# Designs tried in a protein design chat: VHH binders against UDP-D-glucose 4,6-dehydratase (TGDS). Part 3

Target 1, 355 residues: UDP-D-glucose 4,6-dehydratase (TGDS), of Bos taurus (Bovine) (a6qlw2)
Amino acid sequence: MSVAGRAESLGPPDSFAKRVLVTGGAGFIASHMIVSLVEDYPNYMIINLDKLDYCASLKNLETISNKQNYKFIQGDICDSHFVKLLFETEKIDIVLHFAAQTHVDLSFVRAFEFTYVNVYGTHVLVSAAHEARVEKFIYVSTDEVYGGSLDKEFDESSPKQPTNPYASSKAAAECFVQSYWEQYKFPVVITRSSNVYGPHQYPEKVIPKFISLLQHNRKCCIHGTGLQTRNFLYATDVVEAFLTVLKKGKPGEIYNIGTNFEMSVLQLAKELIQLIKETNSESEMENWVDYVDDRPTNDMRYPMKSEKIHGLGWRPKVPWKEGIKKTIEWYRENFHNWKNAEKALEPFPVQPPFV

## First folded at step 4 (VHH)

Design a24 (from s07 with S110D; framework vhh_sonelokimab_d1)
Fold by ESMFold2-Fast, scan of step 4:
Structure a24 (fold): chain B 355 residues (1-355), chain A 124 residues (1-124)
Amino acid sequence: as target 1 above (355 residues)
Amino acid sequence: DVQLVESGGGLVQPGGSLRLSCAASGSTFSSYAVGWFRQAPGKEREFIGAISGSGGSTYYAVSEKGRFTISRDNSKNTLYLQMNSLRPEDTAVYYCATDYEGKIWYSSTDYDYWGQGTLVTVSS
C-alpha cells in the first residue's frame, strides 16, 4: 500500500499548482527563500538548481530537505543543454534567479569568472525560460549597479554606472534579462537589493567576516578609512520582499529592495566589537581593528529609494538590534557550516608582481 | 528605569551655535550609553551620535562630522550636544535616547527610553 510506489508508475509530481525553479538555492539568500516557499506553499513544487560552489552549503536547507514539495538538482546554469532539458523535464512555471558569483573583492582577481557565471549563465537561463514559456522570471540584482553617490538616492529610473567587475557583470546580466521583456514581452522582473545580512552567509562579506574573526580572537580588517557606508537588510525581510514581488510585481518592472538603515564599516566594526568582546572602551576597540590598503575601486555609499516596492505593501520589519544579535548567535554555533570556512577569514588574495 | 529630559532648544541664526542638554533622573546614568537623534518634519529620526557610559567612547554620524560634539558629566547626570555652524537644514526636534542594556545603536528603533524632545529652529 505504498502511495509512493503507486505514484512512480504515473509519473512523479502531478499534483502541484506551480513548479518553481530557484537557482543557487544552497546559497545565502536563496536558501531562506526556499525554506519559506517549501513551508508556506505546500501546493508548490520547489526545485533547487545549484552547482555547490565554495560559498554554498546544503546544511542551509536541512530543515526542509526531506519535504515532499522540495527537490535538489546539482547542475550549472552555464550548461545550456542541461538547462534546456531541465525546463522541458520539470515543467517550470516560475524562475527565481539567485545564482551568481558575489564576492566583490574576488571579482578584481577573477573578473572573467564573474562574466561567465553572471552574464553568460543568466543569458542561458533566461533564454531557456523564454523557450519554455514560464509565467514569471525574477532576476536578483544589486544596488551596486548604480555606482556610488555622496549626495543623492538612486531610484529604479537612475542610470547604471557600476565601478567593479561584480557590479558590471550584474548590470550586463540585467540588460540581457530586460531585452527579453523589450523584444518578446517575456514576463521578467528585476530586483536590486541593499546588502543583506543574516544566517547562511559564507563568512567572506563584511558582517559575517567581522563576526567570525572576532569570535576567533582575530582583528577586523578594514579597507581604507572605514568611512564607506552600506545599507543593511536582514535575510528574512528580503525574502518577504521577493514574495511581495512574486505575488504583486508587474512584468517589465524593476524594484529596489532597500532600507534607510545605513552604517559605515568603522561603525559596524565598533558595534560588533562591543557586542562580541563586551567592551565600551574606544582604546580597547582599537586593539581589534587593523587597517589595510583600499581596493582599486571602493564606492563610499550605495543609497537607493524603495518607494516603488513600498507601494506593493512591503517594508522591512526586523530591527538591526534583533537581526544582528541573531546573526552573531548563528555564527557562534554554525561557523563550520562550510568545509573551508577558515579560508573565508584569510586576507584578500594579492596579485603576483608584474614581470 | 531611566527618564530623560532634553533642554536648550530655541531659535538660532544660520552660522550660530547652540548647546543642548539631556538630564537623566536616577543614579544609574554612568552605566548607560546615550544617543542623540533628530527628526525634521516629514522625515525619519536621524542618528547624530552616541557616547558610552564608562569608556568615554563617542560615535558620530558621518553626515554631521566636525560640527557636533557629544559630551557628558556623570556627576550631574547630564549629556550635552554642542552644535556649531548651524544651517537651516539642522532645524528639527532633538532627542536623547538610551538602550535598556546600555549599548550603542545607530538605528532609532533599537533604543528603549526616549526624552520628549527639544525644538531647534535655524532661520534668518
Scores: ipSAE 0.005, ipTM 0.468, lowest interface PAE 10.1, mean pLDDT 84

Design a25 (from s07 with Y100W; framework vhh_sonelokimab_d1)
Fold by ESMFold2-Fast, scan of step 4:
Structure a25 (fold): chain B 355 residues (1-355), chain A 124 residues (1-124)
Amino acid sequence: as target 1 above (355 residues)
Amino acid sequence: DVQLVESGGGLVQPGGSLRLSCAASGSTFSSYAVGWFRQAPGKEREFIGAISGSGGSTYYAVSEKGRFTISRDNSKNTLYLQMNSLRPEDTAVYYCATDWEGKIWYSSTSYDYWGQGTLVTVSS
C-alpha cells in the first residue's frame, strides 16, 4: 500500500485486549463458553478450533457466528505443525482446552483413539502454548479421574485412580499439563467437573439420551441396576465456574467444579418419565424402562468437594427443577441440531455417524 | 399447596419405632404428591420417600427401603411416615414437602412448600 501508512499490517489481533483460543468450541460445554465470551467480552477475540467430529454442531454457535470478535478454524489439535502455526499467526493470549473424546462406553471399544486425542493432542497443544508464551492455559478435566467412592468425598489433593480408558486418558493428560507448571512455571490451571447437563449436548449421555428416547416414544435403557449415582451441574453454572477460574484461578492450581446434588440413574429415569409422559404410576413407568448389561467396570459414585472454588466466589445457581425443565424443552425443539442425532439413541456402544 | 404441619417427633430408643404425621391445609391434598425429607445437624436435606396423590405409587431412597413406609389418608388430608428399627444416625428434623405442580422430585430444592419440621432423636 502507501509508503506513509500500513493499513494491511494493522488489524483485529492488535485491536483486541485479549485473544482467546477455545478448543472443541462446537461441542457441548465449550459452545456455551464461547457464546458467553463473545456476547459479554466484545473487546476479546474468541478463536474456536474444532475438528467437527460426530458430537459437534456449528448450530450450537449460530447466534454468534457472524460477530466481529469471533472466528472459527477447522483443525485437529493432534496436527502439531498446524497448531504451532496457529499460535504464531493468531497471537493467542489465553487457552481454554475443552477438545476431547468424552464417551466412556466408546472408550472401551476405541481406547487408542482416546489416548491419541486426549493425551497426545493435549501434549501438542500445551507445548505450542508454552512456546507462544500464553499467559493462561486452562485444562478441562473430569471427576472420573478420582475413581469412585461410596463414602469419601475427593478434594484436589486426592490421588487419581481412573477405572476406564476415558478417565485414564484425562488423568494422563493432566500429568502432561501439570509437568509444564512444575518444569517451566508455565501458567496452567486444571479443572475437574461433575457431570454437566443442558442444551447443546449430543444425546448419547444419560440425561439427553433418556429425554430424547422418551420424546420419541422409546424406553430408557438402564445399564445394570440403575443404582449408580452421578452429581449434575447445569451448563451455564459450569461456564460461570470457568470465568471465575479465568479471572481468579492461580497458576499451578487444580479446581474441582461440582455440586452436592446427586441422583441415581433409576431416579433420573423416573423423574424424566413423570415429566415427559405425565405419569406417576409405577406400572406405567415400568413400560418406559429397559435394563441392559453393565460395563465390565462402572463406578457407583464420583463425590467431590468444591470448597476451593467456593473460596474464589463461585457457587452453582441453577436449581435442578429449573435446569431439567429447560433441558427437556430444548431437546423437544432441537433434537436435529446434529445431522444424524438418531444414531445417538442406538444401544451402546454408540457408533459415530461416519458421513 | 399452602401449609404443611409435621407432628409425632420425639425421643426414641435405638431399635424402636415412630410414626410421623403431616397435616395439609389449603388446596386439594389428594391431587398432590408429597415427599418426606430429613436434615441432620450440619448436613444437607436428604430424600426419604414420596407418595403419589392417589397413594398408588410410593418412591423410597435406596438407603431407607424396607425400614420406612410412607402412606396417606386423603379423607383426613394427612401423610404418614412409619419408621422402624431406628438408629442413632436417623436423628434429624423430618419435613414433609410438596411441589406446587404436584410432581415427585428426589431433590429437596425442587419442592416449593415445606412444613416447619418435627425433631426425631434416637438415643439411649
Scores: ipSAE 0.470, ipTM 0.796, lowest interface PAE 2.6, mean pLDDT 86

Design a28 (from s07 with V62L; framework vhh_sonelokimab_d1)
Fold by ESMFold2-Fast, scan of step 4:
Structure a28 (fold): chain B 355 residues (1-355), chain A 124 residues (1-124)
Amino acid sequence: as target 1 above (355 residues)
Amino acid sequence: DVQLVESGGGLVQPGGSLRLSCAASGSTFSSYAVGWFRQAPGKEREFIGAISGSGGSTYYALSEKGRFTISRDNSKNTLYLQMNSLRPEDTAVYYCATDYEGKIWYSSTSYDYWGQGTLVTVSS
């Protein structure tokens, strides 16, 4: 497991040991990464590049927004001229690339946008990072690139067989990132994480959506039967994995960041109903579930082996009970973290929230 | 504080049946939910099912639905797992468990109090 740092006294801006670019930093996972880096590495300059799309919130970074080793830049990774200028101006040493469109259900309706942002945007970014001679580029990918399996656990050597446009876009982006290692020995590392849950997530994904629906006296909407399973990893645990990869990850390698904790969507809904509505009556629980049409494709399981990153010293620390209770309480207090969060609770298709 | 003790494990032939018991002491048994888990060598603890404090609600893992039945007798402070149509892959140490607040969880890591386990071997 990675060790968490502590806040220390800050030096002047130009005395920073490393300058780290985090893309999508006002989003879910990247905001936790930025908070950790800013608090625990005061000798690093942390630069947040975010276009502030519908699922981002600067409130995710409110606690560190005025720190001397933090800087926010509004911009789009798809703007190649801007990205090139940013690398030249900011003297970037390390890139943590989180910026992506991630909503699987939306990807079936808006597949070209996912290709544009996730593939083209990633290619623009890795090209600019290579030209700037960045010393480490970490690409954040997904367990969904493997496709599903009922029996087999995927390791990093397993073939990619994505089954939805989101997973396809991430798999294609990995190919562009990997090609820079093959062609140039440019020091890239690819990570593939299980589903992440926790504070700061725009409530369109299963866990925060079900929590927010139930807290607003609305029913959990389950695609298909709800028998599909997902593996869940708490946000701070995935940050510790990224810190481990940053310090100990080998250039050119891929690291699965997973957990053995696996739950079906129906089991998840039942636990959340019990916790939020304080009932364990089966008949009462059925009143809090609606079944909706299944996705065009919906993999049953995404099981991964994470032995490689275990070898670097990382393992998940946050037990499900602790993580889910913290997540439930965070959404109870912070649903209005996004101006139009209510739009996330609509049945699919989900429209981007606007003023 | 709750202490749990499993019993009833042993050797059984494929296709056979077995009933496990979990005896509780300490806190009032009817005030908390209890789950059954199993662990085969080299594998993680697997959820089998759970039952609410009143016995009015049961939760089963999909893979065990129809073969295993959970019940409780609060007057005897005892939980039962009835196992039917046993297979060699059911060979495991079986545990009963409860959480601090008496909630039902599908994850083994969410349970605070565990028994020592009872071994079930399914073979000829």
Scores: ipSAE 0.395, ipTM 0.754, lowest interface PAE 2.9, mean pLDDT 86

Design a29 (from s07c with D59Y D62V; framework vhh_8cml_1)
Fold by ESMFold2-Fast, scan of step 4:
Structure a29 (fold): chain B 355 residues (1-355), chain A 124 residues (1-124)
Amino acid sequence: as target 1 above (355 residues)
Amino acid sequence: EVQLVESGGGLVQPGGSLRLSCAASGSTFSSYAMGWFRQAPGQEREFVALISGSGGSTYYSVSAKGRFTISRDNAKNTVYLQMNSLKPEDTGVYFCATDYEGKIWYSSTSYDYWGQGTQVTVSS
């Protein structure tokens, strides 16, 4: 009936101190998390649950795929019977929940799929983890749950006011996760991170998309004016934040994981054109930019304070100049990390045909 | 340590039913997750169904879901696969398997112990 009575193995004693489930582990951020955990915690068993959707790649994990403290399980977090069986059989101690649909433009045309994966899937997972009595459940959320602001930096006590279906699905999933702390004192922690960039990201997001477009002699596509800004955090810095929360984060708490580095989409495009096309001429840079119609909603800024996690001892350490150069070099050699990478570079239709 | 023996296979017409049994020998059967796999002629082994040691959780392949039911009787050290609405595509050798290391779901190569198989033929 319940996964609370999880099956006991009668083979040799498990030598691992902890068994950690990472969902979406073949994806961007979670793959860096898995590599770090597998290499630095050989006494932890790291279990990757991923359904291998379009933006995932097992090549993101090739350096650790044969390690004794790593295993891959192909499965869907929305399959409630499978998830319950997994917790009962694998004896999970810790959950790091990254699995989600994250493409904002796609969320305007496929909103129900985002609700199904991000809300229903998260509810299935936290329910199974609660029944299995896991020691810590970390939910990975987004700064977009706050909505935008021109003059206010959000802290973890700020209200959630999402403005797109992706952010709405993440905010709703947070509510289900938070309810397990409020009702059961089940040890959940919620993180809300700035935009992350770095190797392993499927090139549909602004940084890897612009890099890949330029490396293929195509123009950067800017929505609206390009004056909207985002705060960017390098992939290894966000992994360090998750490790800090795993070790020192308090049950029931929320932690913003942000950076003071803020850049407009137009500034980002110009900087990437300078680095990749090797020009400082404004007139030459204009040759590499196309403007497209804006999204139905597009917040100007997502500013947030991260003083709470600074109190735990974490601060971003990778400078933008270093991180962006490493990212450019990675995409030059690894664009075909995904079978459908060319499709990521196509303009996405933002006007849905049907409600 | 664990030995598995399948039975209950046979010839049946499309739309028919069969109940497969997997008898395990060993003192600790109730703590082991158990799975059913099948292999069609000239094909790789594919996953069919899985049950936890307690019987509290089950998982089915897309092709089996809604038609097949996995169950167990721990007092008899036996796992069952009730197959209803059988189709020609269900033809194959059916194997039971167990893995107390938890290396399951990804592939058939993750399982530690296998039975010899029982033949299921669905033919008009």
Scores: ipSAE 0.000, ipTM 0.254, lowest interface PAE 16.6, mean pLDDT 83

Design a32 (from s07 with E101D G102S; framework vhh_sonelokimab_d1)
Fold by ESMFold2-Fast, scan of step 4:
Structure a32 (fold): chain B 355 residues (1-355), chain A 124 residues (1-124)
Amino acid sequence: as target 1 above (355 residues)
Amino acid sequence: DVQLVESGGGLVQPGGSLRLSCAASGSTFSSYAVGWFRQAPGKEREFIGAISGSGGSTYYAVSEKGRFTISRDNSKNTLYLQMNSLRPEDTAVYYCATDYDSKIWYSSTSYDYWGQGTLVTVSS
């Protein structure tokens, strides 16, 4: 139908109000963020950039994979030429940066890989976003940047005192991100989240690992006394926090995303044994726990104040009882969401790399 | 929706006995489990034991089994904790807690409704 040499329209123009890049989107938290954005913002184009490492699964996105406002791109944030070309080609307006190296296998991961992926990769990404004049860049960091405390709750003004290479790499990446705000007034926002639990998490972390061990008739492995505590947020609550920051977060600011829900590893094991093995007997629950040699734990707690984000209107909504039951049922049906899920149940996981 | 009020705390000598009560408001008391917790100064809330809504099932922390007994009277909407052979280390504020759930929970964070607490001091 077209005449050669004439301007031709091949249909309606691509018309999205915003184009959002989510890095690491086939991973745990970012996949929930993508599902929410794709379903609730059909006028936004959601672009998932993921290199598909061991803990990622495209099955996390099956429900939205065929939506018109979703696109998957396989690639590495450390490839600076590719990243620059991607920003130019996709016309990115907003960046949600979840991609990070979290692999704890010392036989395959050197401490320098945390620096390469988390620091260099983040610097590549924020530089490309700045050149593309992105209107908001959200960096997803961790409560671990504060270090631990038995007697003090950290707020966003507290000094960073990371105690492991992962936390150190995240703290360093924050410095690169923050420098773009200081130098250029480039609109970055940093978030620091408590531990997250829920569907889509590769089962190497305490909650999904204990669930999966118990569902396979294996014992919960507790390091030391099990008296170390963590604060837990359900996956959909942390997504609501990111949506709140996206809409109301102020450029140049940092927001803690935490919860007052604090639980020891021992109490967590007991609740999971009760729910999965359907016993209320203390003596029977002891049969489902194994203690491994006590390891030095300098971080007994990661307590944070989240008053700043409360001022934006966000609070956790999902009660622990509801969230944990949903999580248990998800792993019962979806353990094979990852090709190597059985590796996560190995009794001697490598601890996070240390120098 | 439910309000819990503990009573019966006080000073008791080592080796003595004490009975705590927890009075609940509301018409559904027999439908949900209720637990006892304690908190000593500077420590987290510790699970002592719990009882099912019907009273047919009771569960205790291993350290308290044999010394403490939990019972309930659904006609009076009241939970009891009988404490025997008390020791100085039993000194704590004692709380009753519920969550309108028929299932017993071991974590204090799983409970939505708490009493104000009653102080038990074990000292000569």
Scores: ipSAE 0.005, ipTM 0.448, lowest interface PAE 11.1, mean pLDDT 84

Design a33 (from s07 with S107Y; framework vhh_sonelokimab_d1)
Fold by ESMFold2-Fast, scan of step 4:
Structure a33 (fold): chain B 355 residues (1-355), chain A 124 residues (1-124)
Amino acid sequence: as target 1 above (355 residues)
Amino acid sequence: DVQLVESGGGLVQPGGSLRLSCAASGSTFSSYAVGWFRQAPGKEREFIGAISGSGGSTYYAVSEKGRFTISRDNSKNTLYLQMNSLRPEDTAVYYCATDYEGKIWYYSTSYDYWGQGTLVTVSS
């Protein structure tokens, strides 16, 4: 008899079929991934490595924190000695690498910190994983590595042309990850996702920030014209994509994880105002919008094709109407999931472009 | 439950005008917001505008607000789209759509009930 009814778990009692390291697991996307893995794969040991930065919350994992197949380890991916010791001690089979600095506006002010965490930290991690003979290393990247386009949809063969320090750091980290496939045939897979929304997201990003501002009777703060668009993907759909890549993704491949759902920041603000404030007119909605100066660089669109992952059997399932209502409801009850959540609602200071 | 049927499409010269109709059947039409969308060949469905169930509120895509006007006659269960100063880029199949909760959405996939569409061609 195997744990979870799986033939692969017919080992000695108290052994796990796979040991999975998830970095940044107290953060937004990775916490949903951990919850899914812990609940649905009781024969896998799920190890969460997180340094508990400002946007992380262990409350994101409260429902599974006491499960036998879950372990939290506080630590920094940039600590090379610690990371090597962790791989040796925990005997990791699979790595899901989510840990990163992700705040684009912050990256203009703290570009070196983004390089240190996203590039150096990723290099430390993939090196240790290679030395430990990990069987699969999934690197979580971003659609922003392509740069913007008004007319062309990027596929995985498209060149990377990042336009901000966050995207540049993710593109550079991809190069280190990809070099391990080229040099060693180390089994890495790179994913590039659209903007993700849903529960557990620290409210500094546009969707949870606007929701939380409106729920606190404050106005949506729109940078520039609000005509820039983003594609949005619900948190549980992106988890299903990662599970699909984990099961069916081919070593050395890149997979776009996107959606055709594209919305401008202004359209997003208006829908959220209608849903949260129950206003019925354009003029009433305009009362809930403030415009601020734009950031140094701001791509208008990040369009991606996701036909490759569709070939693996994944498509987004959660309609925008359903996902946004669930997200609004979650923030209504859980804003204090972070002790510093109020700080996230402050406008980010606009600065001149880097010279 | 709401069924929608568009009509009034056809060939129009650039600079011309055209009025589309959307006839609704089913329950509670006066409590449903209804939107207009268009889909050009090879493109996604684009939001044009919407009107609240009572007709008291109208919403437009910013680019179209001056050229297109949405109205409704609840006594006839009919929605209208008045299109003025038509351009070749307005060539598309035009759809009316409604949400089962009567809400207005900017993205087409959020709408539950759709008509069959009516083709508008703007060319010389």
Scores: ipSAE 0.013, ipTM 0.499, lowest interface PAE 8.8, mean pLDDT 85

Design a34 (from s07 with S110N; framework vhh_sonelokimab_d1)
Fold by ESMFold2-Fast, scan of step 4:
Structure a34 (fold): chain B 355 residues (1-355), chain A 124 residues (1-124)
Amino acid sequence: as target 1 above (355 residues)
Amino acid sequence: DVQLVESGGGLVQPGGSLRLSCAASGSTFSSYAVGWFRQAPGKEREFIGAISGSGGSTYYAVSEKGRFTISRDNSKNTLYLQMNSLRPEDTAVYYCATDYEGKIWYSSTNYDYWGQGTLVTVSS
């Protein structure tokens, strides 16, 4: 075993062992993936394609931005001519496709934008990757494609029954990706992840939003009853899952990336209030919670079995207590990682179609 | 090394047109793809478009497609940016840039040789 080949692959761009395209790399999960790939795979050239929308931050990549095996390209996956040029110019071997519109509440008022970015953009990308003869295309999907269930855990053979426009767009994108496997035996792999939490997440999602609200002496805004549950997975554990799929995942397969750790939104709010406000009194905790109207659709649970990826050697390692404390500390110091972070804390980001 | 010099900037009324030039020296110009970028006050450098060394391929940012046209004359070592239907938000310093390998990039970070820029002001 030697690392000499890796060091030799760090020469000119064309001497790298593999050239990896990561879409949406200035975003939450993909930024952790890029950091890991750049640091642990010096023989790979890592190319970050990101359009830098409102939830992205290049500060997520500061620690690796000067590395020889890293390159940032600003561009949109929906620009088909540019995407084809990028594959030819960069000679991409592997694609990790994270780029997507992910804000569920916005998907109800901007459903066509979600279809355009998540479906059309993914179709553009997989088409270009197929023409370029890439050796592996990993599509990053969501547990929300299954729809909710109170009494059943979904496996990868379960039917897709999405209940909101975001989930519908991801399910449709999966269909385009799967069609390239069926028609061409193009080597695609689909992953479906539980809710991810950790550093780098724009604070519009439940965990970073509640943390940031409480750190600014504002109340947690709970949609509906707060009895809906989510399964939570720490960002670095998800990266380990993607590395496992990259190395051991089989073409044409789907892998659930989940955890058995499940909390209701109300339980999550109470836990964060205890940790941030240092109170164990239920009457004091009630002072830090406000209830708002529920979404048009909001599934109660997204339970998944992840036995398939367990068979590849992956299991989540970061305990909730450790991960949540690291996340709280990160937001205390890094809330202004985004210039528009205050806007993420608004109770309901509804934009009427005529505005 | 490639040296790039932009020219043709100035004050233009909204709805007007302007043509910028970029003169190249040093290296064989026809071997290099060249991009146009702009930087408005308080903003990062933004990609406008690029043209291949032969002129056979042109690439535009989606927001500028249809209003701006890039062309080149390799016999004159000169690149052009034709800007039509100018808006106040087009006010910026405009740069031409090239990569040391002559490749096209959307990100300004990947370009090695830059001109000094030419100011375009769109105002009534």
Scores: ipSAE 0.000, ipTM 0.102, lowest interface PAE 22.1, mean pLDDT 83

Design b01 (from f06r with I105F; framework vhh_8fcz_2)
Fold by ESMFold2-Fast, scan of step 4:
Structure b01 (fold): chain B 355 residues (1-355), chain A 121 residues (1-121)
Amino acid sequence: as target 1 above (355 residues)
Amino acid sequence: QVQLVESGGGLVQPGGSLRLSCAASGFTFDDYAMNWVRQPPGKGLEWVSGISWRGGSTTYADSVEGRFTIIRDNDKKMVYLQMTSLKTEDTAVYYCAKGYSPTTFYLRDYEGQGTQVTVSS
């Protein structure tokens, strides 16, 4: 009944040129995107939709939380009734969809949760966005959808061959997103990024976990041999890639967002030990590593070409030496950014706080 | 039909404590998130806290985190706001508000009549 109720969101006036929904905005990558959008586009209303899962922190947005062109809405993308009302109430023009379960090791023990959030949640969101006639929907996917390769670099036309439940869920979600372009010419764009590192990342992933372990005088836990490699992209560089796709990306297209910078987990551990423990002795470095059992599947490499987005004018700018030093200093000062951060340092799998 | 009735407001000294109560009726209480929102004198509505339909998730505005606790009792169809370390800027009419779904905190469907909290020396 409409007589005894009020359907209002708390927030700023409706005089904005564009209204942008960012899902998962209290998380790692999306928080950097929100900070950039709020600061650089004061004529855009930036709406952060986040359920505040274990790896999210509103402290990631502290610098912009009081800005007039920003609002936070707590909610779950899997709640279809709520999502539909949100699009109608907030008059969304653009969607940047980051919300996902991303912990690969956790996905082996909680595969159905990854399917529910990443597939069903994405389907709910793209359906509501289509019904609301948004002008651009950017889906944030992963290089892991290609599967691994020792010798072949994947481009956007390469087949998807995911090898773990996280990657499988992301690949499936891409199919739902892409079907809206194929059937309705709904303006979707898919991005597939390399591993991202930088401030705001919950310390369960290799770089922030190793940094935090070493800063707490604990050893780096290396899965298997440590010879698996990953390509690393600094957080601010990936934000510039998303801004490039937002401005110049073509509806219906897929864009790889990667770097040529590749490092093995063992090389990463040695470099972090050298930087944090201030030792150049290889024998001393061995005292800071422990080997643990490998996960059920662990691809050796995720090599991909990014020439398509280079054609739009984007290239990574932050050198590894600069980015890693900034990241180390951020975790030294901000480990308590999450109330449960110490739990992230335990051996995998990390249990969600509420499950 | 939907009815939310707040109580427990009053005059309190800075640093003091107060517990607000909200009695809900006219809807399936267990299916919806519940919220507290407030309106300070001469200002707009401000969201304060939310609790999911089972009580498994709670969230708070930065201005009240660590000082306020939201609780629900589904058997009694009640939601509570335990307020501690009260400040003069906490002075407001406090409203209990029904969410749109089991997990929706910021979007309000229905609001109660309100209860006045005054924090002054």
Scores: ipSAE 0.000, ipTM 0.235, lowest interface PAE 17.3, mean pLDDT 84

